# VH-VL binders against q9h9l3, part 80

Target 1, 176 residues: q9h9l3
Amino acid sequence: PRKMVAIDCEMVGTGPKGHVSSLARCSIVNYNGDVLYDEYILPPCHIVDYRTRWSGIRKQHMVNATPFKIARGQILKILTGKIVVGHAIHNDFKALQYFHPKSLTRDTSHIPPLNRKADCPENATMSLKHLTKKLLNRDIQVGKSGHSSVEDAQATMELYKLVEVEWEEHLARNPP

## First folded at step 22 (VH-VL)

Design z121
Fold by OpenDDE, fold request of step 23:
Structure z121 (fold): chain C 176 residues (1-176), chain A 124 residues (1-124), chain B 107 residues (1-107)
Amino acid sequence: as target 1 above (176 residues)
Amino acid sequence: QVQLVESGGGVVQPGRSLRLDCKASGFTFSEYEMHWVRQAPGKGLEWVAVIRYDGSSQYYADSVKGRFTISRDNSKNTLFLQMNSLRAEDTAVYYCAKEGYWQSSTFHRYFDYWGQGTLVTVSS
Amino acid sequence: EIVLTQSPATLSLSPGERATLSCRASQSVDDYLAWYQQKPGQAPRLLIYDASNRATGIPARFSGSGSGTDFTLTISSLEPEDFAVYYCQQYDYWPITFGQGTKVEIK
């Protein structure tokens, strides 16, 4: 538990057409759901699309946002050596321009036992929202104001806890 | 410029196999989920299959499950669809399609780019 | 699966007229809804994503609205090149599903 954290990031659109996903918020919680990190992050490039409906990011959040390079350093310091749990976590790492060891990564969007528990196809990549509803009977990402990366990180950790024992055993037998 | 180019379509008899290829360019192929969508002549669109960015997972429509296999070679920016035990109802134009932008815990599986399609005709 | 029902099946209009296309989902798909245009012999072209976002390069006369179960594609003033078949698509649930299409034809 001490070695485990959950991460969730929010991205905005950058690039000429806003198609590039850039980190704009990152939240990290510990095993108990306590917030270890939660910062708005300023992308190095101009934001073309805040994607507020999904990201929850607004222009005002960028006024005092932590520059990307600084934030990245802070985040990496927290993640280093930890088992990092996330949902579709490859996107978070991508946004962070960071690669966490596969052996220390847990992606709740790619854990067949979790899908099975939710009565979902094991090979289907399910959204965090749907799994959270099915397994935790909790609604997340409600409304049109955008996601909360803290809420999402907490939900991700709780989902993982449901299958932690069996999945860790599986990984021990089948290391990545 | 994003481009998707399908190939491999043709005329086959029922029960035969066929493999479709889709060559991608103009974007980082290995970062995106890829899909196959088909369209029977004069009919609407039907989602067929999806594969994760790293090829570690696949999911299929019930109509093709157990018969079709989606795969990818990221080193070659190529998506594949192996179609076995083909049926007449599999006759369609097959499109490879790229997922939209990537976000946090949500999946935006609209298709911002499509190939030109390749026709598969299954007939005796 | 989520059933998307488009209406009307055929919409006969003249250039310059306003076109309103409906897409109804059998259950809520939130804002995970896209619209496509398809012309004969061509692949579908993305018009709208996330219910109301216009895709790059799509003219301003195209707009998407709605959320949950009821969605609308509006073409404010039809151009000759707009006569085509239009499909809605949801991507909130597996399997991904499309509407049956609305044909916008010239009157």
Scores: ipSAE 0.911, ipTM 0.954, lowest interface PAE 0.6, mean pLDDT 96
Fold by ESMFold2, fold request of step 23:
Structure z121 (fold): chain C 176 residues (1-176), chain A 124 residues (1-124), chain B 107 residues (1-107)
Amino acid sequence: as target 1 above (176 residues)
Amino acid sequence: QVQLVESGGGVVQPGRSLRLDCKASGFTFSEYEMHWVRQAPGKGLEWVAVIRYDGSSQYYADSVKGRFTISRDNSKNTLFLQMNSLRAEDTAVYYCAKEGYWQSSTFHRYFDYWGQGTLVTVSS
Amino acid sequence: EIVLTQSPATLSLSPGERATLSCRASQSVDDYLAWYQQKPGQAPRLLIYDASNRATGIPARFSGSGSGTDFTLTISSLEPEDFAVYYCQQYDYWPITFGQGTKVEIK
């Protein structure tokens, strides 16, 4: 059986007007929620907007942050060959400049049975915060100090477990 | 420079169909979820529909569900709205709208760019 | 569905005055709140996103504040070009909803 991990990233604004999203933190947890990786990452380009309200990234975090190229190498070694779970995970992969095999990718923002369990429209892209509250009775992303990618990755794994048997069976019958 | 140009509006009778196009330029179209928003004459704004960045999923306002279909062609940077079984209440200016920046676990679904709109009038 | 109630419906002021526009949500929408300006015959123009961030090219006299259920758009000193209709929009819940608008007009 393939090992399964969950990933969550935090992005800062780079490029013109700070509208480009660049990786500044990545957290990876195993099936039991234990932290396998959690690093602040220095983007290869100038940070225009830390987006701290959402990212939790502050100037002090960048002082000893791992350069993007090094961090990317470390992260991809962990992801290789594993089922990777995330929320809107295409954004995490874009920030990593990486495309994980679709057959090994699980996106909790795009799993109709998970939405149905939350009594949400199956085709609506629900936020991690709302799914976590509805299905796990847990408040995440609380306050205005920014989000924790560890907390978010852990919540993502717990959400996936709720539909894991059904969704893995579905994917086996309907290979991507 | 970001530009959204709607086309396809006109006057149609109730029960008929119409297709709206929105041509996008100045940004990586396939990275963003796209929306239709409408405004009846003299009224406020009403969200109509959204389509996922890769076109794989769509969601609709209850007022149009089952009658309207949102779609996209990322190779042509074009967003579409197929409007079937039109009613007088669908009379509005229809805007194509682009979401703001993307993040991982949060969705910033404000609209930083809008087209100038195309008028659809449904009257008998 | 989240109802956004804007007040007042109409705000009649003179150039140079301070405008304070209110948007109240039927339940918390966190900081997922935007403000738009719309002039007759034009598309809406984004002013404020994420409750308090000024959009690109928006003059400093525009500011947004609030969180949760109560939000305010402030125009510190009205200019002639600021007389328009203003809408708030939440994006925390589906469906996306807008307030009914506040018209800012010349007294």
Scores: ipSAE 0.831, ipTM 0.931, lowest interface PAE 1.2, mean pLDDT 94
Fold by OpenDDE, fold request of step 23:
Formats: sequence, C-alpha cells, structure tokens
Structure z121 (fold): chain C 176 residues (1-176), chain A 124 residues (1-124), chain B 107 residues (1-107)
Amino acid sequence: as target 1 above (176 residues)
Amino acid sequence: QVQLVESGGGVVQPGRSLRLDCKASGFTFSEYEMHWVRQAPGKGLEWVAVIRYDGSSQYYADSVKGRFTISRDNSKNTLFLQMNSLRAEDTAVYYCAKEGYWQSSTFHRYFDYWGQGTLVTVSS
Amino acid sequence: EIVLTQSPATLSLSPGERATLSCRASQSVDDYLAWYQQKPGQAPRLLIYDASNRATGIPARFSGSGSGTDFTLTISSLEPEDFAVYYCQQYDYWPITFGQGTKVEIK
C-alpha cells in the first residue's frame, strides 16, 4: 500500500486545431488519498483550447504554472518504483511523455472484475464518473466548472481498493 | 490530413463471412480508439464495435455480438472487421470512425473523422 | 440503452431562414453529445462535439446548445449547402447511440 499511488491529469488542446492533448495539471495521491502532488503545468506550445468544461483549466491557471519539463521531472521522481493506479492511465502517461513499467501499472478502466462488480460489461471501457457512482455511490465531475484531478485520482484509488486483492493475485498468476 | 479508407465490401449470401479493412493515415493511429458504424440503405446510423488503442479490448453492439470481430494492426495503421454468420439485416454501408480527442478520465467518443464507407449486401 | 429522439422528422425551410433542430435523450448524457451532417452518398461530417463545441472548419452559423437531456442544433441562416440530414449522437453510455435524424429540406 505504501508503494502505491494514483495519478490523474488534465489536458488542454494545443496545435493548429487544438487537437493535441497537452498536460496542464497533474495530481498524485497516496494510498490513503493524501495529495502528494498537485500542480498546474504550462505546456511547451501555445494553448488553443483550454477545454475548461472538462479540464477545469483557465487562462489564469497558466500564469504561474510549472513549465512542463520541470513538472515532468517532479512527477517522474514520485512515480519511479511505485505501483501507479489510474483510469485510462495510458493517456496520462502519454501526456507526460513517459512510459511506466506495465508490471507496475494499474488501469481501473481495464480491470474486468471492477466492471463486473459494477454490473457492467467486462470488456467495456467505463468512465471514472460512472464507476464511481455505481461502486462508491459518489458523484464526481459535477457541474460545468471542470474536473478536479485530485478528486479523480482519489476516486480512482478508492475504486482500485475494491478489487485490489483479487486483481493483484490475478496479476501474480498472469504477469503482463 | 486525416484519411480513413474502407475496403472489402461486396455481395454475399446469408451465413457467409466477409472481412472489412480500414486504412488510416494522417494521425497517430495507435493512440486512438477506433470504431465501426454502419448505415442500412435509407436508414440511420448504428454503432457496431469499438477497439482499444492497443487492441487489448473490444466491445460490440448486441446486434453483432458473437458474430463480428473487430481487430487492428497498429504497425500497418489498419482496422479490421471480421463479419461471420452474416444476415440480411447486416446489409449496410460500413464506416470506420476515429474517436475525438483524449483526456485523462473522460472518453470523448464522438467521431471527428469517417471513411467513405464500404457497402456490404447480404442477400440470397 | 440511451434513446435519442430528434424533432422534427423533417424541417422545410428556405435559404436564409433559421433552423432549430432538437435532440432529446431518454436520460441525462451530460455534455457528451455530438451533431453530424450527412448528405446523400456521403459519410457523416462532424459539426458539434461536447454539446456546444464547433468542429474545426465548421461555419459559425452552426451552433450547439443544451446539456443533460435536451440539446439543440441551430443554423442561424441556412445556406443552400446546408440542406441535408442531421444526426445527434451520445457517447456517455454504452452502447453509443444515434438519433433517428432530422431532414432539412428546401421549401
């Protein structure tokens, strides 16, 4: 448990059409949900779309945001050697331009027992919002002000705890 | 420029099989969830199947579950739809479609790019 | 599954007129709604995503509004090329579903 952290990132749109997802916030929590890291991050390229409805990111958040390269270093230092839990976590790692070992990665969007517990199809990729509501009876990502990566990371960790024992045993028998 | 090009459509008898291909270009294919959507002649749109970015998971509409298989080869930027036990009601134009942008914990499964479609006709 | 009901089935208007298309969901889909335009013999074209975001290259006369269960696509002033079938699509729940379409035809 002490070697486990959960991560959630928020992205903004960059590139000519704003279709490139760039890291703009990252939150990391420990097994108990305590915040280890939560920073606004400045992308290296001009932001075309803040995607505020989803990201919660506004222009004012970028004024004192941590430059991407610096933030990446800080985040990687925290993640190194840890079991990292996330929801659709491949997107977070992609935004970080970082590849965490598969054996140390837990993606709550790709754990069939978790879906089964939520009475969802095992092979369907469910949203964090829906799983959190079904299994934790908690509403996250409420309103139109944007998501909280801290809230999402905490929810992700709580979801994983529900299937941790079973899934860790499964992974031990079937290493990725 | 993003391009999706379907192929493999044709006329087949009920119970037969057919495989559709979709060649993608103009974007990093391996980073996106891909979908098949079909449209019967003169009818609306029906979602058919989805495959994860790395091909590790597939999900299907009830109407095709157990008969169709979606797969992909990221090294070739190609999406596939293996259609077995075809029925008359499977007659449609089949489109491959790309998901929209990606975020962390949300999935934006609107389709920002579509292929031109390939016609599959199942008839005796 | 989520049922999307579009209205009206057919909308007959003249160029220059305002078009208002409705899409109602059987339950809330938050802002996970898209609008497409389809012309005969062509693939659908994305107009609006995330309920109110206009896709790249889409003219400003197209706008999307609404949240939850009620959504609207508005064409402020119809151009001749806007006469087509329009579909809404939700992507909050599995399976992904489309509305039955609204045909905008020339009066």
Scores: ipSAE 0.911, ipTM 0.955, lowest interface PAE 0.6, mean pLDDT 96
Fold by OpenDDE, look of step 22:
Structure z121 (fold): chain C 176 residues (1-176), chain A 124 residues (1-124), chain B 107 residues (1-107)
Amino acid sequence: as target 1 above (176 residues)
Amino acid sequence: QVQLVESGGGVVQPGRSLRLDCKASGFTFSEYEMHWVRQAPGKGLEWVAVIRYDGSSQYYADSVKGRFTISRDNSKNTLFLQMNSLRAEDTAVYYCAKEGYWQSSTFHRYFDYWGQGTLVTVSS
Amino acid sequence: EIVLTQSPATLSLSPGERATLSCRASQSVDDYLAWYQQKPGQAPRLLIYDASNRATGIPARFSGSGSGTDFTLTISSLEPEDFAVYYCQQYDYWPITFGQGTKVEIK
């Protein structure tokens, strides 16, 4: 079986009005929650909105941040060939300007058995925060200082592990 | 320039069906959740339905569940709302609404852009 | 569902005056709250998102504050075009819900 990693990214706002989401941090953890990658990343264009309340990104984090192209190369090297778990992971891949094979992607925001286990509507997209609280009895994304992509990646992996067997069997019967 | 244009509204009798369309432009349609929100005459706003960026999932308000179907065609930048078994209480202006900005694990489901709305009147 | 209660129902003020609108949630929605302005015959217009962020093109006289259960929209000095209905909206819980609205009318 292929190795599994979880990924979570933080985005800042770029473009004339700050509406473009650009990668500013990326965290990758292994199946056990060990950090494989955690770097601040410098977008190729000027940051208009740090979105600090959510991203946790501040100007000081960009001083020694890894340039986007370099970081992208490092991250893709880690992800290649692995099953990648994330929450609303399509956004992470967009920010990375990368698309992982669907057959090797696991999105915890779109796993009906996970929602069912949390007594949530199966077809509703639930936040990582709410699922983590309901299923792991753990509070994440607490406070106003911004999110931790490491914390979020770890929570995502733990959530997936709760339904891994069932979901992998489902995917085997219903390949994407 | 972001633009959402609804169409398909009209007057129908109870029990009948109607389909609304929403044509989107000015943004990457396939990257965002799309929503329907309605407003009865002289009343407030009521969320109706949401569809994921790729159309892989839908979720509905209890008031329309089992009767309405939200769908999308990303190749045509169009959002749909199929309304079946219409009731008098479904009478409202129906708005197409765009999800706000996207982040990784957080969903910002405020509506930064709205269509002009299309009126649906259900009456005998 | 989360119930959002807005107050007052109607706010009668003159141009140049300060307007303070309240939105109270039945339980905490963190900062997942937005404010909209709606004028007769028009679609709602986004004013504030994430509780305190002013939307693009929105004048500086509009500001949002609060977190958890209590939120406030402030218009520092009312302009004639500001007389309208204002709605708050939470997006932390399903289903998405709106307040019943506050009408700001000219005295």
Scores: ipSAE 0.900, ipTM 0.951, lowest interface PAE 0.6, mean pLDDT 96

Design z121
Fold by ESMFold2, fold request of step 23:
Parts: sequence; structure tokens; C-alpha cells
Structure z121 (fold): chain C 176 residues (1-176), chain A 124 residues (1-124), chain B 107 residues (1-107)
Amino acid sequence: as target 1 above (176 residues)
Amino acid sequence: QVQLVESGGGVVQPGRSLRLDCKASGFTFSEYEMHWVRQAPGKGLEWVAVIRYDGSSQYYADSVKGRFTISRDNSKNTLFLQMNSLRAEDTAVYYCAKEGYWQSSTFHRYFDYWGQGTLVTVSS
Amino acid sequence: EIVLTQSPATLSLSPGERATLSCRASQSVDDYLAWYQQKPGQAPRLLIYDASNRATGIPARFSGSGSGTDFTLTISSLEPEDFAVYYCQQYDYWPITFGQGTKVEIK
């Protein structure tokens, strides 16, 4: 069957007052959680706000970071033809300036059965942190030094596995 | 510049319906989750509802569940609130609100832009 | 539901004085807290997001601090335009909730 990967990105603030979100790190893991890609990425625009509290990105990470165009090419080659799992994954695709086929996209922030397993309202968009704590009894994104996109991608894959059979059947009956 | 303009407020009797519109400009509307927030006269702020960026999912405050419906038309950059079975306690100024910057694994659901608000008065 | 308790309810001060406003959450909201200013007949205006970040166009006299359950908005030297109602808002858990406000009024 089709290979499945999970992706997570970290963004920094660019543009006026740092309000534009630009890609500065991307991590991709396979079904077993092994890292397939993990690179710091240099945005094509000046970084105004590293957003380090959330992104974990610091100035030193950008010194030898892979330029956006090159990183994008590498990442898209990995994603092509695969089922891609993410949390609020539309934001990762926006940061990559990329559209992945809906039939091959899985968003753990928008899976009602996953929320139900967590005893959360089915229609509420829950954070990765809270779902991981409730369903996997694990603390991620601990501390104030910023998040790890590897840790987040791995957690996202583990969450998807909890509903994979049910959700794949649902999508087969209800094609996007 | 970002602008949010609400319309459709007015005076209605209890049990009746009203629809609010919010026209957005100055940002890519379809990229953002959008919210309604209300404020009764002389009172504080109450979050009412949110709709996903693509319109596929909605979530409501308990005080309005089953009576209010949030929707959007991304081709017209417009957010809607259909309010049915209105009660006196629904009397408020209703604000359309835009979330802050987007990130991958975190949600920054503070409201960086608000409309001017539209007054809904439910009175017999 | 996370309850945000603001104190004091009213803060009566003169221009030039320091204002200190408190917001306490019933559970940790990490750094997912914002502060707003609202004047009569106007929409709320974002001051602080993510607990301590100043929003676009907000003067340096406004600062936010705290994390978890206890948060503070400080106005270092009050200007005439700062007399308003101030609200805190958490966005860590659903539903989104606001404090009931602190009115800063001229003495």
C-alpha cells in the first residue's frame, strides 16, 4: 500500500512587523517515526521575529540553513505520491507554497473520531499538545525554549495510528 | 489595510431570527479561522463561535449551540452568523474577529483585528 | 471552561502614574494569553499577545508579563488616552474565554 509520512514545520515572522509566516524548519518522519528529513531552512525574506518561544529557531540556526528553493525541492520529492499526515497541515503546505492531493492528506487537527477518543468535542480544533497528552499520556513541547518539529511529527504519526483503520475506511466511503 | 465590516443588526422580537454579515478585506480571508464575539451592553466580552478556514467545521459556545449557525463564503470574503430563536440575553454588540498569525503545531487564537460591531437588540 | 479573574475591578489613577492590572486563570494557559483595550463605543484593540508580545502600533509603555496562571499588564506612565477598560483572554483551551475587565479611570 501507499507509503505514509508525517510532516511538521516551524515558522518565523517575516514581512511588516513579522506578521508573515515563513518556513524555517521542516521535519518528515516515516510510519515508524524514523527521521527522513530534518533541515533548517533560510526564508527568502528578512527574518523580523524568530518566534523562538514556539519555533525553537534562533539566529545561529540560519547561518548555514538550506535556502528555501533548494529545501522545497528536497521536501516535495519526499512527499510526492505519499499519504502525508500533519496537524493543521494546511499551514505546512502554505509555508511550502505547495498543494498536496486531498485524497492523500491527513490532518490530526480535523479528525472527529480522534477528538472523540480524547473525550473532546468532535468539532473543536484541538492542539497537538493536548491530544498527545490525553491519548498517548506523553508531554511534548515541554519548556519555553521552543518546539521540535521532529518530536511534533512523531507525535502526529502516533496520534494518526490510533484512528488509522477507522479514518481510512471513512475516507474510502466519503472521498474528498 | 485589514478591514472587517459587520452588518445586519437591528431590533427583533424574542423567538425571531436575524442574520449578520461580516465583509472582510485587506488579507487572504480563506487562510484564517474566523470568529464571532459579542458584548452585552455594559458587560464583558463573550466568545460565540468559530469556523474553520475552509468552512468545513464549526464550533460554538454552549450559550448559543443549537440556535446559531456560523458560515462563510470564501469567494465573497464574507462571514455569516444566522441567529435563530433569539432571546433577551442575546442582546449585544456582535463583533467579527480575525485570528493572529498562523503556525504549524500551535494555534494563536488572539484577535488582531475586529470589526466595528453591529448591535442586536432582542426586545418585545 | 477556564475562568479568568481580573483585579482590581476599577483602578483610579492620575496621568503619569503606573497602572498594574492582574489576570488569574483557573488552570494553566501556558503563554496563550492576550490583553485588549476597549473605549466606549469602540471595538476592542489588541495590546499584548502570547503573554508578553506587544501588538503592532502599541506604545512601549504597555508591557505584559506572566505565564501559566498569573499574568500582569503594566502601563508604565498613564497617558490621557489610556483611560479605558482592559480585558484578558486565554486561547489555550476551548471555549475561548475573557476576563470580566478592569476599568482604568481618571482620578
Scores: ipSAE 0.811, ipTM 0.927, lowest interface PAE 1.3, mean pLDDT 94
Fold by ESMFold2, fold request of step 23:
Structure z121 (fold): chain C 176 residues (1-176), chain A 124 residues (1-124), chain B 107 residues (1-107)
Amino acid sequence: as target 1 above (176 residues)
Amino acid sequence: QVQLVESGGGVVQPGRSLRLDCKASGFTFSEYEMHWVRQAPGKGLEWVAVIRYDGSSQYYADSVKGRFTISRDNSKNTLFLQMNSLRAEDTAVYYCAKEGYWQSSTFHRYFDYWGQGTLVTVSS
Amino acid sequence: EIVLTQSPATLSLSPGERATLSCRASQSVDDYLAWYQQKPGQAPRLLIYDASNRATGIPARFSGSGSGTDFTLTISSLEPEDFAVYYCQQYDYWPITFGQGTKVEIK
């Protein structure tokens, strides 16, 4: 079976009025939740809004942050050939300016059996926080100092494990 | 500059259908979840439906589920609402609305831009 | 479904006065709370997002505060253009819900 990792990113606001989302942190964990990568990343454009309440990113993190182009190269080497799990993972790939093969991509925000286990509407895009609370009995993203992409990636992997057998069989019969 | 323009409203009898269109410009339409929100005359705001950025999934308010279908055409920057089996209580101004910025593990589903609205009147 | 209860229903004040509008959620919605202004015949206008962040182009006299279940919109000194209906909206849970509105009118 292919190796599996989970990814989560944090974005800051760039562009006009800080409305563009740009990568400022990326964390990758393996199947057991061990950290494979966790770096602050300097966007190639001016940061207008750190979005610290959510991102946890502050000016000090950018002082020695890895430039985007270099970080992207490091991250893509880790992701290549692997099943990548994320929550709303299209946003992580957009921030990386990268498209992972659909057959190797798993999105916990878009897995109907996972919503069903949580007694949630199958077509609703549920937050990572709510799924984690309902299915793992864990509180994540606690406090107002911003989120941890390590914590979020770990939670994402644990959620996927709850439906892994069923969903992998489904995808084998229904290739994306 | 961000602009949302609804069209397709009008007067229709109960049980009939209408389709609403919303043309978007001034932002990358395919990056954002899009919503319909309605307001009955003299009443407050009611969320109606949302569609995923790529059109792959939709979610509806209970009051319209099974009767309304939200869809999008990202090549034409257009959002749609197909309204079937219309009832008098569906009478409202219908707004299309754009979500705020996108993030990874959090959803910021406030509406930073709204269209001007289109009136749908369902009357015998 | 999360119920947002706004108070008061109507707030009658004069220009220059401070307006304080409340929104109470039936359970915690963390900081996933927005405020809108709506004038007759117009679409809603975003004032505050994520509980306390002022939207682009919104004057400094508007401020949002609170978290969890109790939220406040404050207009520090009312101007003639501020007489309108104000709605709060939560986006922590599906379905998205709005408060019933607070009308701010000239006394």
Scores: ipSAE 0.820, ipTM 0.928, lowest interface PAE 1.2, mean pLDDT 94

